# Designs tried in a protein design chat: VH-VL binders against Uroporphyrinogen-III synthase (hemD). Part 32

Target 1, 246 residues: Uroporphyrinogen-III synthase (hemD), of Chlorobaculum parvum (q59335)
Amino acid sequence: MKTVLVTRPKHQAAPFVRELEQYGLSTVVFPTIEIRPVAGWNVPDLTKFAGIFFTSPNSVQFFLKHLLQTAPDELKNLQQTRVWAVGKTTGQDLEKHGVSIEPLPKIADAVNLMADIDPAEIKGQTFLFVRGSLSLGTIPELIAEFGGTCVELTVYENLPPSLEDTQRVKDMLAEGKLDCLSFTSPSTAKNFFEAIGSKELSDSVQIAAIGTTTSGALEKMGIKVDIIPEYFDGPSFAKAIAEALK
Key: E = the ipSAE of ESMFold2; O = the ipSAE of OpenDDE; V2 = 0.75 times the mean of E and O plus 0.25 times the DockQ between their complexes.

## First folded at step 21 (VH-VL; framework fv_durvalumab)

Design w4 (from u4 with light chain Y54N; at its last look DockQ between E and O 0.20; V2 from the best seeds 0.00; counts 0 for: pae O 7.5 > 2, placed apart)
Fold by OpenDDE, look of step 21:
Structure w4 (fold): chain C 246 residues (1-246), chain A 121 residues (1-121), chain B 108 residues (1-108)
Amino acid sequence: as target 1 above (246 residues)
Amino acid sequence: EVQLVESGGGLVQPGGSLRLSCAASGFTFSNAWMSWVRQAPGKGLEWVANIKQDGDYKYYVDSVKGRFTISRDNAKNSLYLQMNSLRAEDTAVYYCARDFLDWYIGYFDYWGQGTLVTVSS
Amino acid sequence: EIVLTQSPGTLSLSPGERATLSCRASESIDSDYLAWYQQKPGQAPRLLIYYASNRATGIPDRFSGSGSGTDFTLTISRLEPEDFAVYYCQQYYESPRTFGQGTKVEIK
């Protein structure tokens, strides 16, 4: 029986684990990220921004929770602002609050999102990027490159795994007990390898990424990705992993 | 405006079969996971089945596995539920609902008005 | 499966009063994976809250959701006549998705 490491946050691991198990795979859950709200930030005057970027459901959730709690009147301003979402889930979450979103990129990553925006629309304009602590800097970098200003608002933070759990995973890797490492976000990939402290993996271990953003992050780290699903959802990801491990 | 309209409900004898339909409009049907949720008379809600956008993945509550089949026709913006070997406990209003998924499963943001299925001798 | 238990079974209140509905999960779930629905007699359920505390489109601000772990709460700050209905919580943390048995908010 093949064993897959699941690196999703603890609160999101169960559905994926079940999906993997349906294919006869064993799973080890290693939450590389604990997600917590950032305290102490204030909702800015949203009318001051030419647009707002959201790249994760978590960013939408934590931002809107805090907004509705502390500055509910700003929701109308959000609804009147150009808003970009990187993916379908993120976009739909925004739409649930009456926020109109710009067209989604064909490929759900920050690079492709930005590629769809005319640089002339960015030049001289100020944008808000609602992010997590481990969010990629792609959007701010590109905005800057195009002569715009990007204000970054961190609304949630990611915490690394415990030393004890990390050691367990290290031991399993050393013993050849893991056949696949699955990553579902750039942050899970980053936190995993930061925790492990090494990028050296056995050739017998396959690397799976849920999508292009995650894959890109791994590649930047010098990690070769072996598995990417056709669709960037749990069932498709599990299927892809199962097929690869046959 | 999002609309979901169920049809096909009726009276059927135990062991019988029935096919429910749901016509969707007001959104890109082919981009949405869809579910059936049922409610027995005077009772609560029970998720029955859901189906992925392209129909490649289908999931069911245990009590209907092997008897019910969820399907969809994106060209017709339609969701279906083929119910075979019906039992008295399947008596319920069946709702068509649009799924909003987070990763794997989610909540139901839009519901039809439902169609009543009565299984009785 | 995760069992959601709602309390009280029936809540009798007058218009203008505050309603507090409880939903308890049989196991700890992420607060992000809980929804609330309103159902009036003869009607389909309507989504009220998702991710435990986010109001769906068109939902008045008198409705609010809170909670984490195993305990979740729907609050109606000031009941309007149209708010008398049955309310269901629903988890989407694990499959199968499950609903609470419902709380009926009725007029006193």
Scores: ipSAE 0.016, ipTM 0.508, lowest interface PAE 7.5, mean pLDDT 90
Fold by ESMFold2, look of step 21:
Structure w4 (fold): chain C 246 residues (1-246), chain A 121 residues (1-121), chain B 108 residues (1-108)
Amino acid sequence: as target 1 above (246 residues)
Amino acid sequence: EVQLVESGGGLVQPGGSLRLSCAASGFTFSNAWMSWVRQAPGKGLEWVANIKQDGDYKYYVDSVKGRFTISRDNAKNSLYLQMNSLRAEDTAVYYCARDFLDWYIGYFDYWGQGTLVTVSS
Amino acid sequence: EIVLTQSPGTLSLSPGERATLSCRASESIDSDYLAWYQQKPGQAPRLLIYYASNRATGIPDRFSGSGSGTDFTLTISRLEPEDFAVYYCQQYYESPRTFGQGTKVEIK
């Protein structure tokens, strides 16, 4: 009778889908947080770089996990080179591994990060940019403009929903065929509305957030949250949705 | 300080029954999923069962389904495992553990000291 | 069911040395769904690492976890006398959750 959008990756969605179906609900799986590590790259000789840039916690996590697994001696070299991070979370992840970072920019973006670097320190030097598949080209472009060289290393891929799946969800929303949108993290919600391209929803669509962190993110986006479970786990979430949609 | 204390282990004949108890303190028991995890002598660890905060969902490893029943009494801060139709392969130290579910499955952030169950003729 | 295979079975080292323990999954898992435990003789396990790389509360920074897919590693950067124990990995990616068979870290 009623249909719930599920935004978790397929394998994680399965027990939730089964439980919702046992409550008599239909489901549409539309994963919005799929990322994966890039295979087949090697940790470069980090001593060859004047500095290293990270712009996402994901780039830090995937780079360090692979480094510690395949070339753990390079951690020492990372700890001894200049490292820039664009934001507080990215910087904190590096510092947890003993990596000193350059001062964070006041505004957490690549333009402001690069604005704080003296161009004379870039000219004639080679830098490493550890990135995801969809990271912006701001850092390489500015390094090249200032006479430096930027080596780019892609360590994870973003897997957004397909255009076909996105259009199907848009059509279902317009036709009143989605009764509930369920979100299990701030990123599931943010990525959903970015993919759809609109925050406008029919009053009949219920918004479910697994917990207060996710509901807080939705409220900051101007999206009213209708359903929050008593406990922030999968079974509690399915139960709260089923009770609200009966 | 989180504390979990198991009791009720002992020697039982095959086909017999035992009831294990776990007394919890140092946290709000009714807010946590709870698990039993066992370890056969000289062997590794095996998750056995868990139970939701209010007791309305229970999950079991296949080898104990139909024979073991997990339960809880939140007023007494106590977790239980009723073990029926015991077999020699159920011989193990049984640990009570606080179960942190990330989603549907999780890890164990606090453990009791265990109680030994021996099933032999 | 996902089988976790740990290597080596026994690791004989001296205090101050670096220990590297491997856990290999029979199927690819997300790095967010692996935990590590320490168990001393006659004692219960103690949580060390969750989400493959996050240290549990009160765990010294000499313990670190890494890995993804099928290959995961626990590293003890400088062994202390209290670190000689058996170490288990545990996956919580797919039901039933399973443990590796353990790696014993013993004093040389």
Scores: ipSAE 0.464, ipTM 0.741, lowest interface PAE 1.6, mean pLDDT 89
ESMFold2 (binder alone), look of step 21: mean pLDDT 92; pTM 0.934

Design w5 (from v4 with heavy chain N31R, light chain I29V R55L; at its last fold request DockQ between E and O 0.15; V2 from the best seeds 0.00; counts 0 for: pae E 2.8 > 2, placed apart)
Fold by ESMFold2, fold request of step 23:
Structure w5 (fold): chain C 246 residues (1-246), chain A 121 residues (1-121), chain B 108 residues (1-108)
Amino acid sequence: as target 1 above (246 residues)
Amino acid sequence: EVQLVESGGGLVQPGGSLRLSCAASGFTFSRAWMSWVRQAPGKGLEWVANIKQDGDYKYYVDSVKGRFTISRDNAKNSLYLQMNSLRAEDTAVYYCARDFLDWYIGYFDYWGQGTLVTVSS
Amino acid sequence: EIVLTQSPGTLSLSPGERATLSCRASESVDDDYLAWYQQKPGQAPRLLIYYASYLATGIPDRFSGSGSGTDFTLTISRLEPEDFAVYYCQQYYESPRTFGQGTKVEIK
């Protein structure tokens, strides 16, 4: 019986696990992208900032969810504030809520975002950076370099796999007990290989990516992708894996 | 723009059969999951069935399993619901809906205008 | 299955007033897999909100959604004449997908 590693959060993994089992496959659930909202923060007075930075769709999602629940009138203040988004998806999420964003950087990263901002606009000013616990410190560092102040607001945390679960997966890889590693986003793949500490895999291990964005990320990491479904949804992914492992 | 047009509703006796059709336009039908959702007169909404892009996965609410069959013809941009062994409780307006699945379960971003099915003696 | 209970059953309001509609789930709806629909008399439902708080394409920004877990809210900040309709919530966290029984917003 072939065994598939599943990297989605446990509650989302259940229907996928059941479908893989219907195909005669075994599963190991090893979530690598579990996140949780950070408790205990309040929406700050947004009028106190010269601008606000978002670097991921998650930071937008968790910030806006809390804002709409606890301080919905602050949405109008957000709409009146200069707002930067690193990427198109992050910007689109903001625009859906009526938030105007500054021009997107040509290359979707924090360095290029900051390169298009006149340092004179930053000097002596205070900015808000809405982030996750593992977000890079590039924006605060550059704001400080330009003579500004950056207030960082952490709105979600990444929950890493336990040390015990990680060791179990490492042992299974070494023992040849995993036949397929399945990934549903670039972060599931990145976090998996960070946790394992090695990109070296037996040729017998099949790599499945739910779509082209995930497969592209794996290829950039030097990981050959063996399985990509025609449609990027759960049932299509399970079917493609089952077919490949026959 | 997106348009979904249901047809085939009518009056039928308990135990009878009826086939509903839905004609789709304004989007790539073959790349979308499709659903039927029903609404009993004066009542709320109930999801009935959905079908995968290529028609090889079909899911049903328990109350219709074994009696209803969802199908599609991607060459004709058409969705179907074959309804057999009809019961009075199946009386409803039946809506064709485009089903957006993010992973395994989703919501309905476009709806047809519905077709009424009445099951009575 | 997850039961959604909407309250109130009916809101009788005038244009320009604020409407607040509640949807309560019998168990937690994780990741805010919750949608809201508007159904005008004699018409099909229309998607308003998905993921509890994201506005669907073409929906005016006087509509907003909030909440998480078991408690969700649809707010219409200033009612327009075209907003008098029945509103349904729907969870898509677990199969089968279920809808609330509806809240009717009608002219006072």
Scores: ipSAE 0.322, ipTM 0.660, lowest interface PAE 2.6, mean pLDDT 88
Fold by OpenDDE, fold request of step 23:
Parts: C-alpha cells; sequence; structure tokens
Structure w5 (fold): chain C 246 residues (1-246), chain A 121 residues (1-121), chain B 108 residues (1-108)
C-alpha cells in the first residue's frame, strides 16, 4: 500500500485523508504548523472572575477539553459566569457546552466587543482571557485601561513540528515508507523542508502540489514536482495522487 | 477575457423567493469552482456559497443553509442561486465569482458586477 | 470563524505617499491563506494579492503583501490617483471564508 504525507493541520487534514483513503492509500499527517495544547496549566477557580473572554474556536476547544478532563466541576461555574465571545462560531461552540454568552458585537472584533461593555463594570473587576499564543492583546489592554485586571490563560499554541515528529518523517523517508509528499501552499513546502533540513529525496518519492503557485514555489527551491491535479481542489488533488501512485 | 454577468436581482417581500443567474464567458466554465459573494449596502463582503465543477460538492454559509441552493449548468456556462424564505438581512448586491481553490476553499480571482437583491415589506 | 480586523478604518493620504494597511486575525491564518482585494465605488472587488504576498496577474508592483499568522499587511509604495478605494483582506484557511471589514484609502 502506498503512503502519502499530508502537510495540513490535523484538524483540517481529515477531509483530505478520507479522500486519499478512499483510493486505498495510507496517510501520515505531518503539519508544518501545529496547533498544540499548552501543557501545565490548571483550570482556575472560575467563580473568582467577573467575566471570561474567548476570541477563537480553538480557545474554546482546548480550554473545555482540559476543563472536562481535569476539573469537570468547574463547568457549572463557567455556565454561571458572564462570558464574552468574538465571532459567531466561538459563541456557538460555547453554547454547545451550555455556556450562556453575552450578546455578540455587531462588528466581530475585540475593540467593538469591549466598546459594548460598560467601563463601570470593568473597573476594579478581574476577568479571564482564554487565549492562544498568537492571540491579540487588545482585550487585556482595554481592561487595564478601564481599571480592571485581566488574567490571561494561554491554552494552545502554534508551533513548528516537534523534533520527534520530524525525526519520524525523516526515518520514514530514509526507509522508503513514504511514496508521496503533498503540499497545499508555498508556505507548507517551505516549512516542510526547513523542518526536515534537507531537500534530498529518493527518486521513489513523488512530489505533489495542489496548484501551479505551490508547484512554482517548490521548483524555486530546486524540488521537482511530479503531480499537479487537473483542478486545484482537495478531491481532485487526491485523485491525481492516487492515479500517479497506481 | 473573463466575464461574469449576474442577473435576476430585484425587490421581494420577506419570505419570498428569487433566482439569480450568472453567465460566464472567456474561460472553460466547466473547469472552475464558482461562488456567490454578497455585500450589504454600505457594508463589507460575505461569502455565501460555492459549487464544484460537476456540482457534487456544495457549501454554504450557515445563515443561508436550508434556504439557498447553488447550482450550475455547464452546458450553458451558467451559475444559479435559488433563494427561498428571503429575509431583510439578505438584502445585498450578489456577486458571481470564480472560485480559485487551493484546497477546499480559496480566493476569488474574477468577479461579476453584481445584481442587487432587496428584501423589504 | 476567523475574524479579520482591518486598520485603520480610514486612511487619508496624498498621491505619491506610502500606504500601509493592516489585517489582524482572531486566530492564526496558517499556510498564508490570505488574499487582498480592491473595490472602487460602484464596482466589483478586484483581486490584488493571494497567499499573503503573491501579486495577482495584471496588478502593479507598487502593491505588495506581507505577514503571517495573525498579522498581515498590504502596502502601496506610491499611491496613484486610481488607488483610492476600499481594501479588503480575506482568509481562506478555514471555512467559512471571511473578509475584513475594509479600509478606505481616501485622498487627503
Amino acid sequence: as target 1 above (246 residues)
Amino acid sequence: EVQLVESGGGLVQPGGSLRLSCAASGFTFSRAWMSWVRQAPGKGLEWVANIKQDGDYKYYVDSVKGRFTISRDNAKNSLYLQMNSLRAEDTAVYYCARDFLDWYIGYFDYWGQGTLVTVSS
Amino acid sequence: EIVLTQSPGTLSLSPGERATLSCRASESVDDDYLAWYQQKPGQAPRLLIYYASYLATGIPDRFSGSGSGTDFTLTISRLEPEDFAVYYCQQYYESPRTFGQGTKVEIK
């Protein structure tokens, strides 16, 4: 059975993986940018906060996952706390867990969210901002400006591939266990080869690019592209790979 | 030259229906994903729906699911948007756009001039 | 969805000046799946940039895009009279695709 490396993030790789598997291909998911839970944080006493802010679906997912695993009794406290969300999806995800959210701002950004909050409600109060490593600091800044305190809790981060995962891919390449490397953007190509630290590949490994722009980026890197789909979409890409590996 | 020409816009009452059409030329229509993007008066842009070349895949923004249906006729180089149960918030200029995908979603490299849909009692 | 916030809301400049427009995302837009569009009054949007930094066909090289993650920038090195318009960023990393609210570049 032929094996295809998928360089999409795990949470976005599933549809492509399914397409490839339908053709009888095996897959290895190797995100060049990995969204990873932050380790070592504890769910705080949520009753101590006047309110909690979520600005992304990922913040909701990673926070609640950890909460349910380590402090399930805090869920009821979350459900009783004032919660603000940025974005419809963020709000909906919270509501799926029984969390009541404050009205979403008409303009979905942190500035407008804070504009809808009475400064008098912020002054002297402590808030929790559940965030990712790359989240904007707008909310904490504005809370501070209005005389409040904002505790920031980073629950996930965006990182390059781990050394362990990178080594695994290197080993697979060396052992001839990968038959195709698939890339969906110029950045994924760049990031992949930076992580691997080498552009030397066996002739038995096929290089697949989702489109001509991605292909062009690979070629500029000195990487020959073997597979480009007829149409630049996921299903067509999977089909092209499958046909090439037959 | 790539051309996209929308038609079918107009005034409708809430709860009403309208069917938009887009005539494409200047490229192989049957090889392109196509999208509808709308813009409320004086506001920003919102993706509405897209459709695969053969129509096997259709995607919608949540707010129109169950009410709007995107379709295409490759023989006629035409894209359609059937809009049912229209609401005031659906009022917008609706653009037909060629959907240049890199994965399952992408950017829009060509746009029509749009057709205005006004939902008002 | 990923929320894109553009700043400033309005940028008042003179022809010949440099314009810098910001697009910030509520979460990381990985793989540089970000596009920029120009829209003039009464016209459809026009694609300027894709993959955050790639210039679309037919677009003058005075336009450039940069950035990654949550912070992206569109730069117009020297404004021409025809460049005064509204500019939108758009992410296509995650469904649904979303646009920023726009930045208006107006003549000072």
Scores: ipSAE 0.661, ipTM 0.862, lowest interface PAE 0.8, mean pLDDT 93
ESMFold2, look of step 21: ipSAE 0.212; ipTM 0.616
ESMFold2 (binder alone), look of step 21: mean pLDDT 92; pTM 0.935
OpenDDE, look of step 21: ipSAE 0.651; ipTM 0.853
ESMFold2, fold request of step 23: ipSAE 0.322, 0.254; ipTM 0.656, 0.602
ESMFold2 (binder alone), fold request of step 23: mean pLDDT 92, 92, 92; pTM 0.935, 0.931, 0.931
OpenDDE, fold request of step 23: ipSAE 0.550, 0.586; ipTM 0.809, 0.831

Design w6 (from v4 with heavy chain F100Y, light chain I29V R55L; at its last look DockQ between E and O 0.13; V2 from the best seeds 0.00; counts 0 for: pae O 6.7 > 2, placed apart)
Fold by OpenDDE, look of step 21:
Structure w6 (fold): chain C 246 residues (1-246), chain A 121 residues (1-121), chain B 108 residues (1-108)
Amino acid sequence: as target 1 above (246 residues)
Amino acid sequence: EVQLVESGGGLVQPGGSLRLSCAASGFTFSNAWMSWVRQAPGKGLEWVANIKQDGDYKYYVDSVKGRFTISRDNAKNSLYLQMNSLRAEDTAVYYCARDYLDWYIGYFDYWGQGTLVTVSS
Amino acid sequence: EIVLTQSPGTLSLSPGERATLSCRASESVDDDYLAWYQQKPGQAPRLLIYYASYLATGIPDRFSGSGSGTDFTLTISRLEPEDFAVYYCQQYYESPRTFGQGTKVEIK
């Protein structure tokens, strides 16, 4: 059985992995950027906050997942707290859990969201901002500007590959356990080889790029591309890889 | 030359229905993912729906789910958007666009000139 | 959804000047899944940049894109009269695909 390395982020790798597996291929997922939950945080007493802000579906997902696991009784408090969502998807995800949201801003951004809030409602009040590690600081900044206090709770983070995972991939390459490296963007290619620290690959390893842009990036790096699908989409990419590895 | 030509727009009352069409030429239509993107008057852009080459995958923005249906006829090089239960907030110029994808989402490399849909009593 | 915030809302410049447009994401847009479009009044959007920094076919090299993570930039090195328009950024890292609210580049 042939093994394909998937370099997509974990949250987006599953569909592609499934597609590859349909062709009888084994997969190893090695995200060049990983999104994972932050460990060690506790659900705060939500009744202490005048309101809660969410700016992404990920923040909702990771927050609620942890809440339901560690402090399920706080869900009721969440449902009774004023909650702001910046976009429709984020809002809908909250509503699925019985959380009532404040009206969405006409323009889906933090500035316009805050513009819809009476500054008098912010002054002297404490708010919770549930965020990712790379979330914008617009909400906290504006809350502070209006004389409020914003508690930031980071519930997920974006990380480069761990040293352990990187070494694992290196070992697999050295042992000939990987038959194909798949890249879906220029950045995945760049980040992969930066993580690995070498562009030296066995001739037995096939390099696959989802399209000409990705292929061009690899070629610029001195990496020969062996597989490019006729159509630049996931299913076609998986098919092309499967055909090449037969 | 790639060409996308939308049609079917017009005035409709709230709760009404409308079917948009997009005629494609200048490329192998059956090999392309296609999307609808809309723009309310004086506003920004919003992706609405997309469809795979063979129609096996269809995706929608949440606000139109259950009301809009994207479809295609590759034999006729045509893309369609059936819009039911129309609301005032659906008022927009609707663009047909060709997708360049990573999996099932991507950017739009070619656009039609759009067709205006006005939902008003 | 990922929210894209463009700035400034309006950029008033003269022909020949350099234009710098910002697009900030509510969370990291990884893998360079960011595009830029130009739209003139009464016209459809036109693709300028894809994968954050790659020029679309037929686009003059005075246009360039840069950035990663949450911060992206579109630069027009020397504005031509035909470059005065509204510019949109768009992410395709996460569904649903979303656009920024746009930056209008107008003649001073």
Scores: ipSAE 0.019, ipTM 0.538, lowest interface PAE 6.7, mean pLDDT 90
Fold by ESMFold2, look of step 21:
Structure w6 (fold): chain C 246 residues (1-246), chain A 121 residues (1-121), chain B 108 residues (1-108)
Amino acid sequence: as target 1 above (246 residues)
Amino acid sequence: EVQLVESGGGLVQPGGSLRLSCAASGFTFSNAWMSWVRQAPGKGLEWVANIKQDGDYKYYVDSVKGRFTISRDNAKNSLYLQMNSLRAEDTAVYYCARDYLDWYIGYFDYWGQGTLVTVSS
Amino acid sequence: EIVLTQSPGTLSLSPGERATLSCRASESVDDDYLAWYQQKPGQAPRLLIYYASYLATGIPDRFSGSGSGTDFTLTISRLEPEDFAVYYCQQYYESPRTFGQGTKVEIK
């Protein structure tokens, strides 16, 4: 009987687990995403920054929620500061609060965002990067390379899988007891391989991605994707996995 | 333009049956999950049932399980709700809705105008 | 089951005023799986907002959504005559899907 690893939070995994079981598959639930606010930070004086970077809708939402609750007058300062957002979604929440954003990059990632900024505008200047605990260090690294200073403010955190659960999954992989790894977002995949600490997999382990955004992220990591459903919903994903594992 | 047109509502006695229909146009019907949502007179909204693109998965609110059957005919761009063992509490306007599922649960991006079902002696 | 409680029950406002509608969830609605609908008298509901803050196709930008977790807000920045209606929030984080009881926005 084939076994599928499920990376969604336990609450959301339940209907998928039931569906896979109806197909005669076993499951192991190993959640790799959970987002929670970071407590204990204060909104800094936004007037001291030449600009502010947001790379996630989560960073915008947690930052603005806290700002509006604890320092609502700083919204005016945010509205008067240069603000970069990596993607259209991230920028829309900012714009709804009257925050003008700089032009979006053609490709929605930090490298392309920073490539559109004249290094002369960064040299000698201080920037704020509003981030999550697992956000990539691309923006701070490039700001430093261009002679600027980046202050990082972590406003949400990811909850990694426990060491105990991680070791169980590692053991199951080594023993050939996992037949399919299923991923429903780039972060589920990234967090899984970071927790496992290796991208080396037996050729017998099949990789399922719910859609093209997730499969693209896996391919960038050098992970071959074997299974993508026709429609990018839970039931279609379960069906595609079951068909591939028969 | 997306259009959903319900029909088949009417007056029925408790314990009776009705079959609702919904004609869809303006989108590829076979690519969409479809739902029925109801609204009792003067009351709020309640999701009733949905059905997958190819019809092989059907989900119901607990209060209608075993009494209602959702179905679809993709060749006719039509959604159906067979309602059996009707009760007074089933009295409502029944809306056909396009159901956008991101995972297993979703929201309703297009609605029909509804058809009234009245269950009364 | 997640219960959504909308407040106030009724907002009596004049055209041109700002409307602020609240939706509170009995449990956290993670990932912003929250939608808003408008229902005019005698009409079907109409999607306004999905994922808590994204405007549906064809919805004017005077509508905006915000909030996360247990507290969500729909704002109409400047009421127009066609905006006097009942507004419902709906969560799609947890089965069964549930709607709030509605907030009626009526002309003063």
Scores: ipSAE 0.380, ipTM 0.669, lowest interface PAE 1.8, mean pLDDT 89
ESMFold2 (binder alone), look of step 21: mean pLDDT 92; pTM 0.931

